# Ledger of designs, part 35: VHH binders against F-box/kelch-repeat protein SKIP4 (SKIP4)

Target 1, 358 residues: F-box/kelch-repeat protein SKIP4 (SKIP4), of Arabidopsis thaliana (Mouse-ear cress) (q9m2c9)
Amino acid sequence: MACIVEDPQRAGQSNETQIALISGVPDDISKSCLARVPREYHMAMKCVSRRWRDFVCSDEMCDYRNEFNLAESWIYALCRDISGGVFLHMLNPFSSRRSWKRINDYPYIPMREGMGFAVLGKRLFVLGGCGWLEDATDEIYCYDAAMNTWFDVVPPLSTKRCYFACETLDGKIIAIGGLGLNPNAKRTWDIYDPLTRTCKSCSDVNIVPEMEDSFVMDGRIYIRGGVGGSSTAVYSASSGIWERMDDDMASGWRGPAVVVAGDLYVLDQTFGAKLTMWCKDTRMWIHIGKLSQLVMKQPCRLVSIGNSIFVIGKDCSTVVIDVENVRKNKMNGVMVCSSIPKTWDDDIDVISCKSVAI
Short names: E, the ipSAE of ESMFold2; O, the ipSAE of OpenDDE; V2, 0.75 times the mean of E and O plus 0.25 times the DockQ between their complexes.

## First folded at step 20 (VHH; framework vhh_7b18_3)

Design t21 (from m03 with Y100R; at its last look DockQ between E and O 0.75; V2 from the best seeds 0.00; counts 0 for: pae E 2.9 > 2)
Fold by ESMFold2, look of step 20:
Structure t21 (fold): chain B 358 residues (1-358), chain A 119 residues (1-119)
Amino acid sequence: as target 1 above (358 residues)
Amino acid sequence: QVQLVETGGGLVQPGGSLRLSCAASGFTFSDSGMGWARQVPGKGLEWVSRIYDSGSTFYQDSVKGRFTISRDNAKSTVYLQMNSLKPEDTAVYYCAKFPRRSSWYFDLWGQGTQVTVSS
C-alpha cells in the first residue's frame, strides 16, 4: 500500500553541517536553548533558517524537550463537517485566548466512520474505518504535529476494521475488535509496531464486535462494548491476555472516561451531567460534582492535561474541569469549571480527541 | 551492500558489564542516527537507546544511568556500554539505523546479538 519516502533534501544536509544554528554558539548549546522555547513559537522558529526548521520538526527536538520535562500538550480533535469531510481541529490550552483552530492540510481520508485515533509521540494516527458504500479498511494515516503534514504509513492493519477500540500502549498501537468482512475477525486485535513496521494479529473469544469506549490505566487497556455497553474487558500488555473487568468498577462506567494521574473519571449523563471518580482504595465510585448548568451537546469526548479534564462536544464546544483539589482532598475537594467557545463556521461532529505532547 | 553487524553479546552475571559494538557499512554513517533495540522474551521489541548524527544521546527510562551509547564516525561503529546488568536486561540486542530527523522508525536492522544475565 502506501510507503514512506526518504526526505528529498538529503543532498543539502551535508552542506548544512557547516552552518551554526546560532552564531557564536556551539550547536549542542543551541539545541538546548531552542528546545526550551514554548511550543506556541515553534512555527515562527521554522522561518529562521533551514537548519532551525529541520531541528524544530525533528524527533531530536522532542527528545530534548522530554529530557527537560518541557513537553507541552495540545489537544487535537478529529472532526467531520456537514459535507462528510474529515479533518483536525487543534487547541493550544496555554494560549491567552484559547480557541480551536482548523488544521490547514486536507486529510486523505474521505467520508469514513468508525476510525481509530491514536497518538505516538508527536504523531497522530487515524486507522481503519468504513464508508457508506464500502466495507472496513486497513489503511493507516499519520499526522505529524511538528511538521503539520499528513502521510500514509505502512504496513496497514492486519485486519480491516471499523468501530473498534484503539489505544497506545508501550510504544505500540493496539486496535481491538470492531466490525469487518468476517464476523470472527471482530474477535481479534492488531498490535502495530512502528519501530519494525509490522502488524501482529491475535484473537480471543471474549472480544465483542462493537466498541463504545476505552481507556488506558496502569499498563492495561479497558474496553466497553457490545449492546448498550454490556461487555467489558481488560487487556494486560505484560501478559497479552484478556481478563474480566472488576464488576464494581464496570458498573460505574456509564459514559465517557478519562484518566487523570492514574485516577479514572467518568462523565455520567444519565440524569444530568455528573462527574464521578473510581477510588481504587475503597473500590467505590465517588461523586465529584454536577455540570447541569453547563450545556454540552452530545456526544462528548474527554481529554486530560495535568489536573484539567476537557469535555468536548459538538462544534468543539468545550468545558474545562479542574480536579486538582478533588484529587488532593477527596471529601472537600472543589471542582472548578470554565468554558472555551464553540466554532461558528461549520456544523462539526467531534469523532475523537487526543493530546499530543511536543 | 548495506549492513549492520553486532558483536560483544554473551552471558554475564547480575551486576556485571558488557560492551556491544555495531559495525556499519554501505551508507554514510556520519549522516545517520543510530540506536539499539532489544527483543525481550515474552514482551516483544523495544527501543533501548539512540544517538543522533549530532551526537545527542537518549535512553529508555529502565536503562538510564546504566547504559551508555556512543559512536565513532571514523570507524563507522556504534557502541552500547551496559553496566549494572539485571536479569530483566536479558534479550537479543539489535543495532539499528533511523532517518536523520525521525527516530520513531528504524529503517535498517542488524542480525542481533544475545545478552543473557543470570546467576
Scores: ipSAE 0.505, ipTM 0.836, lowest interface PAE 2.9, mean pLDDT 82
Fold by OpenDDE, look of step 20:
Structure t21 (fold): chain B 358 residues (1-358), chain A 119 residues (1-119)
Amino acid sequence: as target 1 above (358 residues)
Amino acid sequence: QVQLVETGGGLVQPGGSLRLSCAASGFTFSDSGMGWARQVPGKGLEWVSRIYDSGSTFYQDSVKGRFTISRDNAKSTVYLQMNSLKPEDTAVYYCAKFPRRSSWYFDLWGQGTQVTVSS
């Protein structure tokens, strides 16, 4: 029984003459106009009227912005502080004053580790995890970036998981492997479909245990796990099967990975911070450049927006790499990077980062 | 009884056209967003088109320019006009209703109608 929490407050919509969104303008035109307002002003728009608030927070608004190619990507980081508290930080990369902002506190799930982090549309999902004294969970929490609100009532995972790979593919969330009470959970994956609000569990012997990293490229999910990241597998949605990753490609996957314009980049953090790129044509890893340890505090996570890679480290220290510039300016291995200064307290660990386009 | 009933599916040649209809009952149709989804055998469900209560329409990229969603509130019916059909459009098509507060999932589904595009 999916308790449709009907918000009781909508009962009183009396026949009040639906006040136009914009006076003297048809609603369809008004919506088109409102959809063109930059994302940085959406909070202010919510203060204009109830109708504006409702529209700005609606999926319809997102659909309009997508249709008009107006969607703007912001970065969200799932973070942990020294107390073990989990929270979201947000960065607007287009702002003149690039700074991280703490969003609402994570719903009272104290000290969860091994959580999955996924994005679908304007929504962020925090999945699974375990506590120090608690086993793996199947809980899913949803944050709506337009509403700036957490939702507690999301259908759970089919399998309780922690330290698993989490990716989005074809409008679905894929939770792969991980640890749990069920020893077979290590070789299973869940497919969460938001359209139907259902989660399906599948199994494959080729799924690697103890997931360290994952990425999506060319409609496939790549996973790395095992002791020291020695095991890799590739999932194809078309075939529904997991296969072994090519050794040449796997050999260079030694850190966080991100796909930019169809190309795979990896940050090797073994000896400093080296950015490498996988060349599909030559089947070789190409060294792109080195990041200074002075500007980046490990461990780092990667997220891409357009042609830029954001390297986000401890305390949300952020370096921005323009891939196009780096490719053109093979300046003797030195990457030209911009940095975003740290704006909050020390001892914040970045668990995962994703971009949300609205 | 709350129900969605699809009609209009069938066999059509590539390049042909079909019009699907979905009759709604048991709820206030005019206040509800509606949509179409399709499922290819062995694959997951994918949304095809959405129409809000306001009349705003949106389409998946694969059907954009070929499909048109519309609604008749007086008849409590939503339509999907499908033109320039391709073999890739072969699927079971489902009519669905949005919940009141969100359009990212469907809370009511029809039984589906088979669309087959073949030479």
Scores: ipSAE 0.852, ipTM 0.945, lowest interface PAE 0.6, mean pLDDT 89
ESMFold2 (binder alone), look of step 20: mean pLDDT 84; pTM 0.848

Design t22 (from u05 with L101K; at its last look DockQ between E and O 0.76; V2 from the best seeds 0.00; counts 0 for: pae E 4.3 > 2)
Fold by OpenDDE, look of step 20:
Parts: structure tokens; C-alpha cells; sequence
Structure t22 (fold): chain B 358 residues (1-358), chain A 119 residues (1-119)
């Protein structure tokens, strides 16, 4: 009596007839159609079916939207309230009713300061930081803007850092300088590669301590730090070297900086709020205009979408500047700007702002 | 054993063509997204092309229109057809697998194959 050991591995391929994304439509066509739906409706799309939800949340969806040039940029602000809690706020700049919305509570890292904020694809990264009673950390938190979910399981930085510069370049996150327990940390920088999920640490004597601001322009990273922001350095990815920034350019970098269509803009907040532009040809800073103090609350952060600069201040007070219009009108006066009203209670500080395109 | 093995690299003149192959083993190939990345000496890794389990394909801008990624699930193999090769395409090319339901990172890599484009 040969005991036919029924190989239990014939688990029934339940032919779960993969329910089509759209009935009667091939999936490839369905995906192309779904990818064309405006971002404001993506939340509603997730409610249609599990398959829709999975697709809308997928990297594949983002790839389709990028391929079709349909990606829409929304603004995300890392904010701190009076309690010391850190939160993400989101603004859809294309909405008829432009208002800030609180997304999700930051995983309770109570009273973290000096955090880095970076964007890669549809993902936001909060890096490092320190507490009043806590040393610098190497922790990285990831928020997926399509999924609206935080992830804790991200490889850490190679070096614990707070008050450091954080930028994205060539698909990598670059963490530069800052404070930490390691005295040499001030002259180090980390390269985080999401493809390999690895972090490499490098050192350069030209890295300035106590980072205040940074930006990326023409494939280079510019950093400002030191006492009163007096020290500057430039990193070139091609050479892998940090160099001193030109004095003429450095002299006008007196506040938050943003790059719009290849041009550098700085908001000088020393005496009011003055927008200036770096002219590459003349190697001079040009005064663009002044913002009314009535419409913004300092300190402000800058983020750009297309040809617009968003000036985001305390309590998420927001002013929108169209740089093309301002340049054309050579307004030696107060810039005409649109404003987005404050929607929250008082005493929200904006730590950093980034745009995410989905 | 879970493994990716690349073949098809070599020396080619500018304007020439190469076809890379990557044989996969040790996992359910049909359910996995695959991709190619490359590394130039002294530079970081950059993705080149991705193919989802659904068959959807995407390319880096630098190779768009010149490279074609494809897969044969029956053979558990992913291919990269490279046409109109340029000196800038000189790199070690790696086949890689995506984790389940993500294309954010690669969780499995091949050993890489050298592609050299030179006159």
C-alpha cells in the first residue's frame, strides 16, 4: 500500500481572476488613464478598490506621471509648535482654496531641533537632530506622500548630526556638517544612497561649521555657516571637492535662498524682507523688491515651484511671488504678491519647506 | 540560492550596440520588478532602467530612446538592449531586483558586467 504522500505544495492556485483595474480595459491602458487623474483626487481614488489603492500608492504610478509630465508639486513644511512637537503640513498650491493642512504627527521625537529635511521622489526624509537633553541623532524618518504614511525603518546616517545642511543631488541625500558628539563631525558629510540603502561618510577641511543655509545650483551644493553666516563653501559632484565660494556671491547671501529656473534668489531679512537675485553675467546682486511686513511673519523659509517663490513664515503665513512678473515690472517698490491666509493657531515655527512632485 | 548573473558586457565602438542579459534564480521572478543600474568609476550608482512585474518599463533620461529593457519570465531573465552607445555609457552595469511592491531600492544585485564604449 504505497502511501501516496500528497505533496501539500499544490496549494490551490486560486485563480483569483485578477479583477481588472477598470472593467473591460487592459491594465496597461487602465494604468495610463489612472495616472492622468489630478493629484487632488488621488485620495478618493484609493477608496475605489484595493487594486486602485495599491496602484495609486505605488512607485509605478509616480513613474507613469513623471513619464507623462503630469507630476504636480505640493509644498510640505516641517513645523514646530509651542509644545516642541514636530509636524508636517501640506499645501496644494493649485487648489482654488489654498490652505495648509496638517498631515500626520511626526513620530514623537519630542523637542528635536536641528533636523535635516530632504525630498527624493515622492518621499520626504527627516534626518538627525538633537534634543535639549539629547545628543545628536543619526535617525532618519521617511514619509511617503502618496501613501500618507511614515516609515521608521530607514538606515541611519553614518554620523550623528544636528543643525547641518541637507540637500539632494543626483538622487542622493547629502548631509553636511553640523554639530555632534564627534568634534570631527563638523567637517564631515554623508551621502545617503536610497538605491543601495547605504550611507557613506566623507571629510573635507573646507566644510564650514554651524550650518545656517544651503542650496543646490548647477549641480553644485552651496553651504553657509559660521558666526553670522560668514563662512561659505561649494561642493562639486564632478570633482568631489569643497571649495570656497566667491566673495562677491557670498556677500549677498544674507538669508534664505532658493533657485528658480537656474537663478538664485535670496530673501534678506535683516531690515524687513528684501528679495534679491544673483546675476551670473554681471556677478552682482540685484534688488528685486520688498515684501510688506504686514503679509509675512519672520522667520521665513523659501520654496519654489515653477516660476513662483513661496515665502513661508511663522504660522505658515505664505506669500507667493511670481518671479517673471516681478522681473518684468522692475518694481523698485513693494512687490505685489498673493497671500495664503494663516489657518492655524499662533506659534507655529516653520523649520524647513520642500516641494514634492507626484 | 538567490542570485543574479549578468552577461553580455564588453568593448564596443561609439554608435555600436550591446545586449545585456541577467539570469535570475532562487526567487519567483515573475512577481518581481527588475532593473539595471550602472556605476562609473569614482561616481555613485545610477539607475538606468526599470521593468515592473506588470511589464511597465521606465528609463533614465540619458538612455531614453536608446536602451530597451525587457523580460522573459519563462527563462527568468531580464535584458537590456543598448543601442547607439556613447563613451558616457562606459560603466559597470548591474542587474538588480526590487523588493516586493516597491521600486525605491534594490534588495538583490548581480556582480556586474563591464561595458566599455571606446573608439
Amino acid sequence: as target 1 above (358 residues)
Amino acid sequence: QVQLVETGGGLVQPGGSLRLSCAASGFTFSDSGMGWARQVPGKGLEWVSRIYDSGSTFYQDSVKGRFTISRDNAKSTVYLQMNSLKPEDTAVYYCAKFPRKSSWYFDLWGQGTQVTVSS
Scores: ipSAE 0.847, ipTM 0.944, lowest interface PAE 0.6, mean pLDDT 89
Fold by ESMFold2, look of step 20:
Structure t22 (fold): chain B 358 residues (1-358), chain A 119 residues (1-119)
Amino acid sequence: as target 1 above (358 residues)
Amino acid sequence: QVQLVETGGGLVQPGGSLRLSCAASGFTFSDSGMGWARQVPGKGLEWVSRIYDSGSTFYQDSVKGRFTISRDNAKSTVYLQMNSLKPEDTAVYYCAKFPRKSSWYFDLWGQGTQVTVSS
């Protein structure tokens, strides 16, 4: 049969043509328009066409939204059910209903403790941990919040670890200390670079053993460890240098911490629920207010979005504190806050919470 | 077979300009996103710019307005025009490719080219 070869120029152009994102609109303009659609509608956009789904799920979409300062932060809670299964709940904090939704796509990490939880861009990372009959692992799992899928990350951490400090700084995930098969794990830290998917191991005999809590502020990772939070350290990622924490700052760090607009807040639940703030200028903790009219089941995790602190307890029961409003408006020393009902799932422990901006 | 080769590095005075080129071979260039990353002395690796297969470009804040990434799909080449160079731009610059559906990581790297900005 005779084979008629098309014009190579036209054949090449026809092979590259695709259905336009929006009929009659250049794709660059279309992408600019699609990137401006509020995140709550992104799931519906995926149903319009394969090209729309590909763009909405892409890092290119995230880049456009960041360029336009349109990124919207949603909260993800890493949870454990009674069977030991690990899964996520998600909250859109700006929707009118403001309810937690369980994410049914599961990672394949049942019955694991002491895991790290970190965020880079649109992705959530679950790192390390240990099982019932199992020493620590070096595995890393990633949830892509735009694609709503899990995948296994390779290569793993350089050091198997659990019960360690885990934070994101300067586009890298830093896993510090903890327990593991290597007895020196407690004096090492891994720097995971997602750009290369490589992990660099560092060590210093002077770092804090056993990690309890951490937060990031001003380009530094602040760490509390030891029995009852008796030891503290500060890591500067830009220099790799460990420093001592201000003793006055350390003394008031008696519960979960969060940074809001550069200011450190701590929720102290030892005698009721009270919020305090670290004042850098005076080196003093300032009492912001009480949550005595709202009973939270412990343990509580904190995450911030804008000027709001989300206090997330057992079963994802949530209190929302607008720190600007409560500084100005109190009722007899008690903060006026809103709440979000617990999830329908009972007996859910919240391991960690992070926000993902898309 | 599959490779990225950078050229155009060198020594330049502050305020000067350089143009980096990256020739790609062994894969379908037009379907791939490309980018530049740099390893700054005493610091780790950081991304500089990305260009998607669509032609969309993005830059780290520290280089916005000074650097321009571009691509020529017919020549399988990506470029980085670097203007108003500062001493802090001194680094080894790497050309890199990211997977079609994700710029989350670079899955192919060049050997790098040194850029030095000093008086």
Scores: ipSAE 0.370, ipTM 0.765, lowest interface PAE 4.3, mean pLDDT 82
ESMFold2 (binder alone), look of step 20: mean pLDDT 83; pTM 0.844

Design t23 (from m03 with Y100H; at its last look DockQ between E and O 0.66; V2 from the best seeds 0.00; counts 0 for: pae E 4.9 > 2)
Fold by OpenDDE, look of step 20:
Structure t23 (fold): chain B 358 residues (1-358), chain A 119 residues (1-119)
Amino acid sequence: as target 1 above (358 residues)
Amino acid sequence: QVQLVETGGGLVQPGGSLRLSCAASGFTFSDSGMGWARQVPGKGLEWVSRIYDSGSTFYQDSVKGRFTISRDNAKSTVYLQMNSLKPEDTAVYYCAKFPHRSSWYFDLWGQGTQVTVSS
């Protein structure tokens, strides 16, 4: 039974005389104008009229903004509180008053662990996970950042998974490894295609068990797992195979990783917080700097926007690192960082962070 | 019956042109966003172009400036004019329908038409 996701927006297109988006202005010009409005005002725009709301929430709006290079990236954090509740927090990094805001409670999956978190376009996906008394799931939930709504009617994963790697590559969501009832699930990956709403499962013996971290670089997916992160693998979409990661590169992957402008950065949290960079030319890890423990509460996650790395820790404590400045000022191990203050109560764990451009 | 039928594919030399057509039936065409996707053997489906019910058009970067999507609501047909074709454009091309303006998936697609660009 193809669950026809009844788009709730099928409400009656009453023949209302198509009121112009902007009075006296052709719709194409109006759309171009509306697309240029900064993202922070999109919520207000949705209050102007139904037609404005529909347009602002549409993929058409996103396409216009992308075409005009107007897309603005905001950070979304999947978080857990002390009760075990899962929810999304959002940060607008361009705001004069940079603060985290709670968006919505995760509507349907209380107290899940080991969830995947992925972004495609303007949409966030929460995948899989397990509960205290529940086995791994194959459920996928979608949050539309433009609509500010959750959808639960998404095709499931082919394999139930928790504590798996989740990445986006070539417009698809890739779910890799993890734990589940199926012992073979550890050596499988799923390819979810949102265009066709299909999920394909594949297997490879080189997939490492118990995923700790992953990143995408140069069209390849890198995964780290095993005891203490000792096992690594690299996936190439062109070949469809997993290979072992080079030992020199793998040796420095000792924490959360992020790619900025094609370069790999890792936050080593073993003894404090050290930012390191992989140099492709020398095939060496370079120490970039240290973060003060006073400004960061571990464990931390990384996300990048432009040339900036956002280090997001417990209670969504956030440090912003400008990579270009750090590279230029080789300041004897001290990174110039800006901090974003905590705006809510203590005891929030950050599970994963992603950026969404709209 | 709800259906999309692609035509116009074939063999063409590099630098040549093709025009694909997609005839739609069984639904209100004028209210539907349409698009073209392509699939290279062994690769996933990729978007090529989209045309909204409003007439707004968008293209993948790889085809921008070379391809033109258009629609004729009276004929319930969407077109893809492909100019300056390259070997990399070789694929099966699919016509697709979007269920809604905010949809990111196909609710209907055709059987596809083969486009081969070869010297």
Scores: ipSAE 0.596, ipTM 0.859, lowest interface PAE 1.0, mean pLDDT 87
Fold by ESMFold2, look of step 20:
Structure t23 (fold): chain B 358 residues (1-358), chain A 119 residues (1-119)
Amino acid sequence: as target 1 above (358 residues)
Amino acid sequence: QVQLVETGGGLVQPGGSLRLSCAASGFTFSDSGMGWARQVPGKGLEWVSRIYDSGSTFYQDSVKGRFTISRDNAKSTVYLQMNSLKPEDTAVYYCAKFPHRSSWYFDLWGQGTQVTVSS
């Protein structure tokens, strides 16, 4: 299907609900067709008519695309500039140009550190954090990637926190541990339920580690904390119980992590950059390859799409690693790399990266 | 003064059928999206089905082909026909309304009706 040409001359006009989405086509068939248009053209579709804009931005569009298995993942990087301002960059990994684009944010996110960053559906959430002179906050900001705007109303966390683990599991955002005026924040976690737009606070004494890094695998949240990853724990959503992490698995978790098709990959940035993988069958860490620092500035964040790992460093400099051969062979294989240039917005730090499928 | 009232729950054998109804009042029903969610014992709340004001319907994978959502705008009522029921379908089922264009959450809930699938 061809791209829809933008028409800025129609941006302010209202369309009647009686006008067909596509002339001569019933609206239910039209919606099925529109849902099949690649995501890179959705901005142009919003310019065709008010009715097209409403559908493209709706959750109904997302439901159609999920039904047809058409959801496309784009990467969003939570960034900080030299002035301390917090904003988003976005990458369409399927575009022929493949370059980072700054998102023009209408509401300015206050300067903060130790924020959580999570995804639910088409929406990105920035949670908590603390200011230079201010304690932790419970505020949540929500960005809607279909609307390309910040959401108007977002209920807060139950517990003010910063420097905490933040992950999405079972369609809920889980904010774990961290710092704040409430000294029990270390021993608590909040479960944000999008169906009710409320937070539930839970606690467990002496089981929640200090927070440094986390990932989700097999319905469980893995957490590493303390100096050099000295503390690890695993949260199981099915039981609500904290468990010890497998010592052999924990021993290789020495840097940012990502899960690809159920397999854990870690970038060990000590003495260079080495990609390793946890092999479930043999319970061993397997060396995959080294990354040249000439292409990428550390420290790095990882995100995956399909069999591709995106290693994102300072100024959004990016190395793309295809692990298809490794995954198919299960023990080792040939690593294929390519790169994406840094942004023209020099001197930015990447706080966290997530993918959003629409 | 807005409310949702579910009926039609009960005990049924595996493989059986049940039809849930949800009567709505106090808002413009024909302009609203509606849905069903369920609270599974020992587990969290999960969505089951959605029906938009346009009439478009969507289902969680675990119930596709077995459950059918429908609405009657004249009676301000939404239905869930549940066929080929399994023990795993045992839950409290909630009727819910979602706000215009924000179907990722439900902003009005019924009190729930128990469905039990047991031999």
Scores: ipSAE 0.305, ipTM 0.737, lowest interface PAE 4.9, mean pLDDT 81
ESMFold2 (binder alone), look of step 20: mean pLDDT 83; pTM 0.843

Design t24 (from u05 with L101Q; at its last look DockQ between E and O 0.70; V2 from the best seeds 0.00; counts 0 for: pae E 3.8 > 2)
Fold by ESMFold2, look of step 20:
Structure t24 (fold): chain B 358 residues (1-358), chain A 119 residues (1-119)
Amino acid sequence: as target 1 above (358 residues)
Amino acid sequence: QVQLVETGGGLVQPGGSLRLSCAASGFTFSDSGMGWARQVPGKGLEWVSRIYDSGSTFYQDSVKGRFTISRDNAKSTVYLQMNSLKPEDTAVYYCAKFPRQSSWYFDLWGQGTQVTVSS
């Protein structure tokens, strides 16, 4: 399937004619100015001219914004409606009218389960999965958050897989384990390198056989699987080595996890939702507080932006925890949190959530 | 016929400087983005620097302030000036082209040139 679907950003424009971005201003200066405009206005900027649209949608724009430390993170939720349709909701957490918005343009994705969801730069990737009538796939779809459009990614995964751990590390997407047509998929991982547009497959007999949850911390991917989290493993991308997770750390990983400023937080909803944090120095889990703002049905998805944890449940109902504020106030008590209303859409399930910084 | 040819690699002492050159042929150079990537021993391939068709330049954090990318459209050549070299900079350096408005992948690669920084 090589070259079947074009990357929308690399098509055409071999010999552009010069039309100034801003009258009377050199284009390099214009780009510096345009890159400083807050992300919420980027859609309007696309309507000014074709050159503005091309720049706003470009990786060059993202490079400028990263250089200026102006990248803004918005949250994207991969969702499924009752009919089995797969689509995205998006949340701008910095807007005064914070609400989830449906992204109406989505690809033809067959009804699938166990898909991977990962982010690289301005792009969201949906990987693999299996259908009611089909076994696992190796297909990769990409949503470009600047262009607001989907395209197919080539090459596909090296190994067809579903129900696998999927994380971004060191500019690459790592798809680990899972189920598929390859009977040994559970002992393999794929490394998708967008820089070269290659996908290589690796194997190791020490890989944890079942995947339930994962997170990335300090250049390592942590994986939990099996009943009750009895199977844990740690992957180091720099060496390609698999290790066992610290037993003390693993003992407290009993719910969805997120990393905020290098610190690991876990939400345990077993007996009243509570937030805990792993303290590296003492090798102990610290109780941060109970979540009483909203009763969230399992499963919940966690995303962090700055010092805030977004707890996202059914219909995109969201609770926001400011970890610095709750750590300073009412230790061992109920956390003071804000909320974001559920979406207007049909009853929907949130498959996965990630943030995209542009 | 479409190709990128790197020159300027070699052995250098820590703290030294080196200048890599990359001659391009067989495509419209002025419309293309160019960059450098490196394959570090024991670690995979990573991008080093980008220069867009507009002339805008960007750098991986580990080389920012030490490396400078530039281009000469008249000679269809891209350069990488590498100053204050460290042993960690030892790698095979590749010149590469990326499509318009997309720097997430390089679609044309040179053969690479070895840079070794050792005492």
Scores: ipSAE 0.409, ipTM 0.783, lowest interface PAE 3.8, mean pLDDT 82
Fold by OpenDDE, look of step 20:
Structure t24 (fold): chain B 358 residues (1-358), chain A 119 residues (1-119)
Amino acid sequence: as target 1 above (358 residues)
Amino acid sequence: QVQLVETGGGLVQPGGSLRLSCAASGFTFSDSGMGWARQVPGKGLEWVSRIYDSGSTFYQDSVKGRFTISRDNAKSTVYLQMNSLKPEDTAVYYCAKFPRQSSWYFDLWGQGTQVTVSS
């Protein structure tokens, strides 16, 4: 009597009749339709069904929205409060009621400073940093803006870093310079590749120490550091080499920088708040205008969406500058800007700001 | 054994066409997203195309309109039809699988096949 051990693994492929995303509509069409829903409603969409939730949170959804040119950029600010806690705040710039919202608490890395902040796709990355009593770290935390969830299971940096430059280029995260236990860390840079989930470390003597600011323009990474920001370098991905930045361009880089439609803007915060633009043709810095000190609290960070510059200061006080309007009006005076009121208590410092398109 | 094996690479003139094939084994192919990436010598890996388990397809801008990704679940094979090839398309092409939960990274790679576009 051969005991036919029925392989229990044939358990019921319950023909869970895959409930259509939309009743009576093929899934491909349904996905196309769902992808067209404005970002402000994505949270509500997640409440419709499990399948909707899964799709809205998926990379497939993002791919559809990108393909259809429907991606909407929201601003995310990495902030620190008086307790030393680090938080993410989000702003929907397209909302009729523009207000900052606290998203989720950063996994309690108490009192970390000198962190990098980067965006790839729908994901934000918080990299490295140091504590008052803690050395530099190589830890990377990832926040998925579609899922509204933090992930800690990301491969670390190759080098522990704090107060380093962090940029994205060609789908990679670039961590440059900074401080760490390794004295050579100041002259190193890491390339994190999300496709392979690997981090490569490189060295170059031209990397400046003590990073203050960075930006990407025309496929190049520009960094500023040193005492008082006196040292600059430029990285070209094509050559893989760091070079010295031109003196004429470097001389006007006296604050936070942002690139808008290929043009470089800098907010000089030394005496008030002056917006300047680098003119590539004349190789001169052009004064664009002044911001009223009444509408912003320093120190400020910059982020751009379309033709608008968002100046985000202490307590997330925000001023919006339309660069096209400002350029046309050649205003030798105080720039007319829209402001977003402070919504939180006092003593929030903005560490870094990035936009995420979904 | 979990494996991806690429075929179909070679030398082609500018404007020519190639069809790459990738045979998958050792996992449930029908439930997996697949893709192609390429690497130019001295440069990093770049994704080229992705096909989800649902059949949705996406392309890098540089190959959009020229390349077509497809899959045959019965044969556990993913294809990349490459038309109007340019010298800039010269690279090692890798077939890859991405996790069900994310297309952001590839968790399985083939050995790669060389594509050379030259006059």
Scores: ipSAE 0.850, ipTM 0.944, lowest interface PAE 0.6, mean pLDDT 89
ESMFold2 (binder alone), look of step 20: mean pLDDT 84; pTM 0.853

